# VHH binders against o13800, part 32

Target 1, 230 residues: o13800
Amino acid sequence: MNQVTQFSGNSANLMLYWILKSYYSRFDRIMWIDTLGTFNPAALPLPCLEKTMLVRSFDAQGLKDAVDELESNLKSSEDQAYALCIDSFSNPIGLLMAQGNISFAHAFMMTLGRKCRILTRKFRLAVYLSTSLVYIKQLHLSKPALGNSWPFCLDHSYILEDQQHNKCLVHCNQSRKDLLGCSQLFLLLKGSFTHEYLTIDFYNGTPVSVSSKLHVSPSLYHSSTLNSPS
Key: E = the ipSAE of ESMFold2; O = the ipSAE of OpenDDE; V2 = 0.75 times the mean of E and O plus 0.25 times the DockQ between their complexes.

## First folded at step 22 (VHH; framework vhh_sonelokimab_d1)

Design cc3 (at its last look DockQ between E and O 0.57; V2 from the best seeds 0.64)
Fold by ESMFold2, look of step 22:
Structure cc3 (fold): chain B 230 residues (1-230), chain A 123 residues (1-123)
Amino acid sequence: as target 1 above (230 residues)
Amino acid sequence: DVQLVESGGGLVQPGGSLRLSCAASGFTFSSYAVGWFRQAPGKEREFIGAITSRGNTEFYAVSEWGRFTISRDNSKNTLYLQMNSLRPEDTAVYYCAARYGTKIMYYEDYDYWGQGTLVTVSS
């Protein structure tokens, strides 16, 4: 809550669905911004959908318009808890960059990111967003898209590593709190993420204490083969 | 003189489809965001969806599992609502609305309203 959290990778949208399935009862209203046209309402329970505004946004200006609508709603309902999910944040920014004015696209991105961060501080708002990974040949690794300034807008960042046998390791590469280096293992079952026990409290942005873990699994991994550049 | 006129309502069987239209006149339609609402007997007016003036962003309060789609044609000053897989619970008066003013309250800051068109879903 009151934080901006990023998930980067091919399965990042599944993490957004898992977040809402797990925590929708904590929120009075939800906005889902779908920039890819891929939103799947069957992935969410009906009580979650009943409090969700779906926004389909097809360019960077449309993404800004959706955030402006959210800000208006927050100002008129300051006592309500909101979740904002953006799937994906990187797609409309990447399209704007492809139009050739990279400096403008960068400023646009940073203005939106700073607005999201400010809104999470002023209002009862949690922001969860997805971005692509990019491969950097000079470093022989993948890292989150959007460049070196973008992380200043984030409280937590996770890199998703898809693994064999329908597993996905979610590794924290940036945290305002105690999450740096923590990981969560998910299993992909029938198009959805599930887990044997939770190691990260994604609502509060904290590790799950040993005394709070309900089930222990030998398949959980703390480390990942996906490394962030230092 | 501002007018919003809904059409396309009527009686339809469950599982059927309807396309509602809202013809706008008396204002610069392409400068307004426009939306659809419905009101069933004895219930509050319910937001269905809205679309920005340029058509680049669509808002849906409930997507009804992807059953309803909003669209606009600025060259014809017309807003549309495509409704598929209709159910008896969709029976209501459907209203179109336009907004340009400051957003003060969720779904209640629309400036202009149509008179409504009745949609009845029954066997």
Scores: ipSAE 0.602, ipTM 0.813, lowest interface PAE 1.1, mean pLDDT 84
Fold by OpenDDE, look of step 22:
Structure cc3 (fold): chain B 230 residues (1-230), chain A 123 residues (1-123)
Amino acid sequence: as target 1 above (230 residues)
Amino acid sequence: DVQLVESGGGLVQPGGSLRLSCAASGFTFSSYAVGWFRQAPGKEREFIGAITSRGNTEFYAVSEWGRFTISRDNSKNTLYLQMNSLRPEDTAVYYCAARYGTKIMYYEDYDYWGQGTLVTVSS
């Protein structure tokens, strides 16, 4: 029975899954922090899952605790290569903001971001983050949910998904103009790993280019089956 | 005296469900991360999942995610493991453990252990 499992993730999720599917062999351990409750193990190959720890974080403090746990693991296993995926980084912090704790939320974000950066420099760690965009009605523009400065603290940032979920050219180091009409970002801290040519194209359901790009079909939004990189 | 006492184990048919409990005493339960492990005959002890002291973060082995859910009630000093869709390969002794601090994903780092409760999944 060819039962196609419906994929519940968005473009940012797809990016994370593609990253792991493409690079999981380079990692000894993987931590996936799920803040949205949308993790889909069916999207990843079994060998990847076997070295993946799922973390469910329900608030910002929980996210911090998860990262602290990762740090502890890194310290105990310095020779191992780690991948950290956070889906999403913005959700717990956004909740703080929604509660009126804006200053604390910003401080938290900066602290956690810095910690991740330090860890990527100190250890064999790659960090991959998803985040949302917020539409500002007064300006008719979208910006990163955690502020415009956040993407600039990272090595790479990508616009992945427009509001229509049809097509989006993923760009590194997006400009303000590029954020218009988009809803999701992918954020990357390279650390000891290099992803200079990593990009994913969503275009008419077909791959746009070969070799240096990951080809994701929009049909994957509705399927748990991800193609292997060419 | 520190004690962790597991309960709720037993015989269950494939596809069935069980809820394990771990009653803690002799220490400040709410200050500890707590977790579940299992060990099948002839196999190594394996991590199932853990929950932080505040209960705001849960850790799972991905292989168990979706079927197993961890929760805690600090007011009752109790840790729970809800197991659904049980399979014969889930047959094992299930252990409760407590850890003051980080590194809660590995059994060697835990401070306290229960004696375990046997879960047998068989038709």
Scores: ipSAE 0.729, ipTM 0.898, lowest interface PAE 0.4, mean pLDDT 77
ESMFold2 (binder alone), look of step 22: mean pLDDT 82; pTM 0.840

Design cc4 (at its last read DockQ between E and O 0.59; V2 from the best seeds 0.73)
Fold by OpenDDE, last read:
Structure cc4 (fold): chain B 230 residues (1-230), chain A 123 residues (1-123)
Amino acid sequence: as target 1 above (230 residues)
Amino acid sequence: DVQLVESGGGLVQPGGSLRLSCAASGFTFSSYAVGWFRQAPGKEREFIGAITSRGNTEFYAVSEWGRFTISRDNSKNTLYLQMNSLRPEDTAVYYCAARYGTKLLYYEDYDYWGQGTLVTVSS
């Protein structure tokens, strides 16, 4: 049983902290769901903390409850911009897997992921998910927790960081990549086009811009002039 | 009749610790989320934290993070608030409240309230 090592190091969450440090002013409210017990308020500026709700979730159901609470808040304050950080998304799911409930864990992951996606489409919400790491003793290497479950269960783009701190953006439509040797995995949920400006591309360090220029290639309107036979 | 009864309040020195309890009766405690609020003289009632019915999720105001811990024992129908490193600014009447469902962050959404217990932090 590969022990899901709770990566207690600040290094795994540096990206989440960076996002909030850099862009907290874009959000009216922030919900930080801590599943690891490693939240560090000292890493965030006071103005950020003042608008942050800290949530401790101890299992998958707890995580769901936290997201349900967020949903309720979003419904009551539709005009407010929210950020949701889940550190980590993988931890409670990994616990389910460790208990032998793999199918349930996958179903849960899919359901919760979908819920988050729906919320980003309906509300002014940005969602950022981090992963825990699994240490493979035999190889002396780490990999993101849940492994191949990510592309399978969540239709989102994610960023991989290797041990040398090289970053790679992987789209969900890409074939399964070997995550061995990666030191971090972050998920970027694609939000609504109307609110994508709230989605921070932590790969590029910029907000995701919807280039709505649907280049309607004029070439599809070639009306085949049916040559009426004379 | 639904009752929430706070206890454990009193006078404590700065830097001290105090543990509050809230005993619930007259309803199915384990089906409700419960939370702590406080109100200082001349101030609005403020959210401290809440815990879901199952106790598997806790919500905290960040301002109180690290100093205050919420827990519950459903077998005893009791909610707890452990307060450490108390400051004069923590002086207030502390209230426990119960909520059926979501919306735990605002006092207006709670269904039942206790009478409160006074905590005074003074040298």
Scores: ipSAE 0.840, ipTM 0.938, lowest interface PAE 0.4, mean pLDDT 84
Fold by ESMFold2, fold request of step 23:
Structure cc4 (fold): chain B 230 residues (1-230), chain A 123 residues (1-123)
Amino acid sequence: as target 1 above (230 residues)
Amino acid sequence: DVQLVESGGGLVQPGGSLRLSCAASGFTFSSYAVGWFRQAPGKEREFIGAITSRGNTEFYAVSEWGRFTISRDNSKNTLYLQMNSLRPEDTAVYYCAARYGTKLLYYEDYDYWGQGTLVTVSS
């Protein structure tokens, strides 16, 4: 809550659906900005859909117009909690960059990102957004899109790594809290993410305590620590 | 004189389709966001969808997603609503409305209204 969280990778939209499926009861209003035309209402429970506004944005200005509309409807009272999901943030920005004026596109992106962050501080608003990964040839690795300045707009950033056997590892590469280096394993079942236990609280942006992990699934205790007197 | 005039309503069977039109005059249509609302008997006026002045963003109540499509043609000063897979629950008077600026999701914030066109979905 009150944070801007990024998910980067091919399965990032599945993470956004999982977020809403898991936490929709904590939000009074939800806005989903679909820039790819891929929104699937079957991925969400009916009570979640009933509080969701779907927005189709066709370019970077359209994305800004959607955020401006959200801003106009936000209330400062703690009676109203809001979620904004953007799938994807990187696509319309990337198209703007491809049109040639990179400096303008960069400024546009940063202005919009700062607005999102300001809104999460002024209102009870959680922002979850998806971006693509970019391969960096010189480093032989993939990094989140949108360059080196973009992360200053984020509270948390996660890289999604699709693995064999229908698994996806969600790894925190940036956190303003104690999440750096934390990972969450998801299983892909019938087109959606599932888990046996949580290691990350994606609503609060915190690690899950040991007690909470044990309530979700069986765990292995290390008995040698418990026998310290000898 | 500002006018918004809906047309295209009528009787249609369940599963059918209708295309509503809203012709605008007396104001600069291309400067306004426009939206569709409906009101069923005994119910409050309900948001269906809206589209920004340049058409680069569309808003939908998700319950209408996939069945209804909003569009506009600024050269004809006309707003459209394509309704597919109609159900008896869609029976209502359908209204178009225009709004300058933001605050597109609530009927209380709209500046100009049409008279409405009746859509009846019945076997």
Scores: ipSAE 0.742, ipTM 0.887, lowest interface PAE 0.8, mean pLDDT 87
ESMFold2, look of step 22: ipSAE 0.738; ipTM 0.881
ESMFold2 (binder alone), look of step 22: mean pLDDT 79; pTM 0.822
OpenDDE, look of step 22: ipSAE 0.744; ipTM 0.908
ESMFold2, fold request of step 23: ipSAE 0.716, 0.654; ipTM 0.875, 0.850
ESMFold2 (binder alone), fold request of step 23: mean pLDDT 81, 81, 81; pTM 0.833, 0.834, 0.836
OpenDDE, fold request of step 23: ipSAE 0.807, 0.798, 0.801; ipTM 0.934, 0.934, 0.936
ESMFold2, last read: ipSAE 0.717, 0.705, 0.705; ipTM 0.868, 0.871, 0.870
ESMFold2 (binder alone), last read: mean pLDDT 81, 81, 81; pTM 0.833, 0.833, 0.835
OpenDDE, last read: ipSAE 0.813, 0.831; ipTM 0.938, 0.942

Design cc5 (at its last look DockQ between E and O 0.69; V2 from the best seeds 0.73)
Fold by OpenDDE, look of step 22:
Structure cc5 (fold): chain B 230 residues (1-230), chain A 123 residues (1-123)
Amino acid sequence: as target 1 above (230 residues)
Amino acid sequence: DVQLVESGGGLVQPGGSLRLSCAASGFTFSSYAVGWFRQAPGKEREFIGAITSRGNTEFYAVSEWGRFTISRDNSKNTLYLQMNSLRPEDTAVYYCAARYGTRLQYYEDYDYWGQGTLVTVSS
């Protein structure tokens, strides 16, 4: 395969791949939960894939089951460093909301978010999540697909992509107004391998020092041209 | 008595496809996660994939992703493995297994095993 293509309009997905490409050597095991059916193993180096288990979750309960699986693995191998990537967290929970189960969906989200956080505190675990933004026409603004309560479960969030695939400067914990026109968020839970701030320079395809800002190039949205850090 | 019986193995050419089945009996199939493993001659048994009891979550060895698909039919107490784009290195005995619980990647955790079915990929 000469070119690694990404799912159209998924900058958050690109971030997950970049994270693993950059830091997979720090982890003994990787779990990738794919809720969208868009996982692309060609985007990751072989040594990374060799320590990666792919999980396909088709609904919220499936997502929970996957996390329970991770917990079991962590408990059995406490000396190992783990990475969890969920692409996306919002999709299965959003399905619950779409079915009219709003309260349950919120409770589920909070519970699962808390679960992930607890695991990051108890074990050598890093958790990286992607989620979507939803444009609300009546309000002329975008918000996280899972609502405003989700950020409370997270340490950091980044806006990675706008709808027009234009240059995007991302700040942690941006206001609703700043979400207008954007479609993707990168979510980070604090753990053994997380930082206060994460910066990626997508314009150059290289990681930048720890910062509160992310730079996203629209040229990277459809194909992966990011290089692993040296 | 608990039984897992694999079927569908055989000789196939490179690039070909094969669908394995595992018929379960003697236990509540729908309460167990079920998975596939394989073992080539002189090699260790390796995890292919598993599916939870509800069938709403699938686990895969990433090396097999895209070529192998796991599915189950609880009404028939049957587990399936669809294998596409088969390669000579896929030659192995394929085993069906059932697990009551989590940690589905490790063969030592499984409660029940089939006798296996041989898959040979050769021109």
Scores: ipSAE 0.741, ipTM 0.909, lowest interface PAE 0.4, mean pLDDT 79
Fold by ESMFold2, look of step 22:
Structure cc5 (fold): chain B 230 residues (1-230), chain A 123 residues (1-123)
Amino acid sequence: as target 1 above (230 residues)
Amino acid sequence: DVQLVESGGGLVQPGGSLRLSCAASGFTFSSYAVGWFRQAPGKEREFIGAITSRGNTEFYAVSEWGRFTISRDNSKNTLYLQMNSLRPEDTAVYYCAARYGTRLQYYEDYDYWGQGTLVTVSS
C-alpha cells in the first residue's frame, strides 16, 4: 500500500492477478491498464471485477491518459483506497523508444513514474506494474527492462524466475524497506499462482512475521529480527 | 444546439449481436471523451465504457469486457458500441454521452446526453 511495486518476467501478469485476488477486499476501487490486449477477467473473483475499471491502450500516451484519469478520481475521493495495476508498463514505453527519440521517451517514462510515486504518497494508492526482462548474455543474467534510471521510481522490484515442476520464484532485487533478497515461492495450478507459505506481505511491502515464515518447529517465533530477512 | 442521437437498437435473440451508433452535432466532437451507459427498468444508469477524445484509450466496466467494444470515428462525429453474445439481462435503454475532461465512469459528470435507444434481448 502507498508504494510502487514492479514485477518483471514472463509470468509477471500472473503476479498481478494474484495480488488482486489476495487483496481486493482492501481496495475500494481498482484500475487495470492493459497495454498488451491480454487481460483475462476469468482470473479474478466477481467482487473484484465489480470495482475494477479496465483501461485498454497500446501506446505511451494511453498510459498517461489512464494515470490522469486516476489522479482526477483520487482528488475527488480521498477517503477511498485504490489499486492501480499496469500490464505491461514496459511494452508501450519500449515502442516509444523504438520510434527514434530515445531522450524524449526516457523523459516521458521518468515523468510518468515519478507521478505514480507522488500519487502513492499523496493518496491511498498502491501501484503494481509489470515489465519485461532483458537478458545480458556476457553476464549470464536477466534484469528488468527500461534501464538504470527507472528503478528510482520504484519502492520494490521483483524478478520472476520460472522453475521446474510448475514453480515460480519471486525474488526481490530492490526494496526501500527490508525486502532486498527476500523470495516468495509460488506454485502454478490451472494457470494461477498459489502458495503453501507466504514469506512476503505484498500489500505492506514487508517480510511476513517470523511465526508465519518459519514452519519447521514452531515453539516460539524465530530469534532473527522481523526486519532482517537476509 | 448540441445533439447526440443513438440508433441501432431493437429486438435481438439471446446470443445475438447489435452495433449501436451515436451521431453527434453542435459541438466539437473530437475534443470530447465519449461514453456509453445503459439503464434497465428500476435500476440506475450503469457505465459501460468510454473512449478518449483522440481515440487512443478505452475504459470499460470489466463485466462488459470481451462482449462489448467501444470505438469512435472523429471524421464522422460518431461513437459506436459493438455488442456480442447478448443476454436477456442486457435489455435496457442505451445512452451515449460526451464529457470534456477526466472522470469518465460517473454519469453525473457528463456534459451532453442522447435520448437513448432500446435494446431488447428475448426469444
Scores: ipSAE 0.746, ipTM 0.882, lowest interface PAE 0.7, mean pLDDT 87
ESMFold2 (binder alone), look of step 22: mean pLDDT 80; pTM 0.824

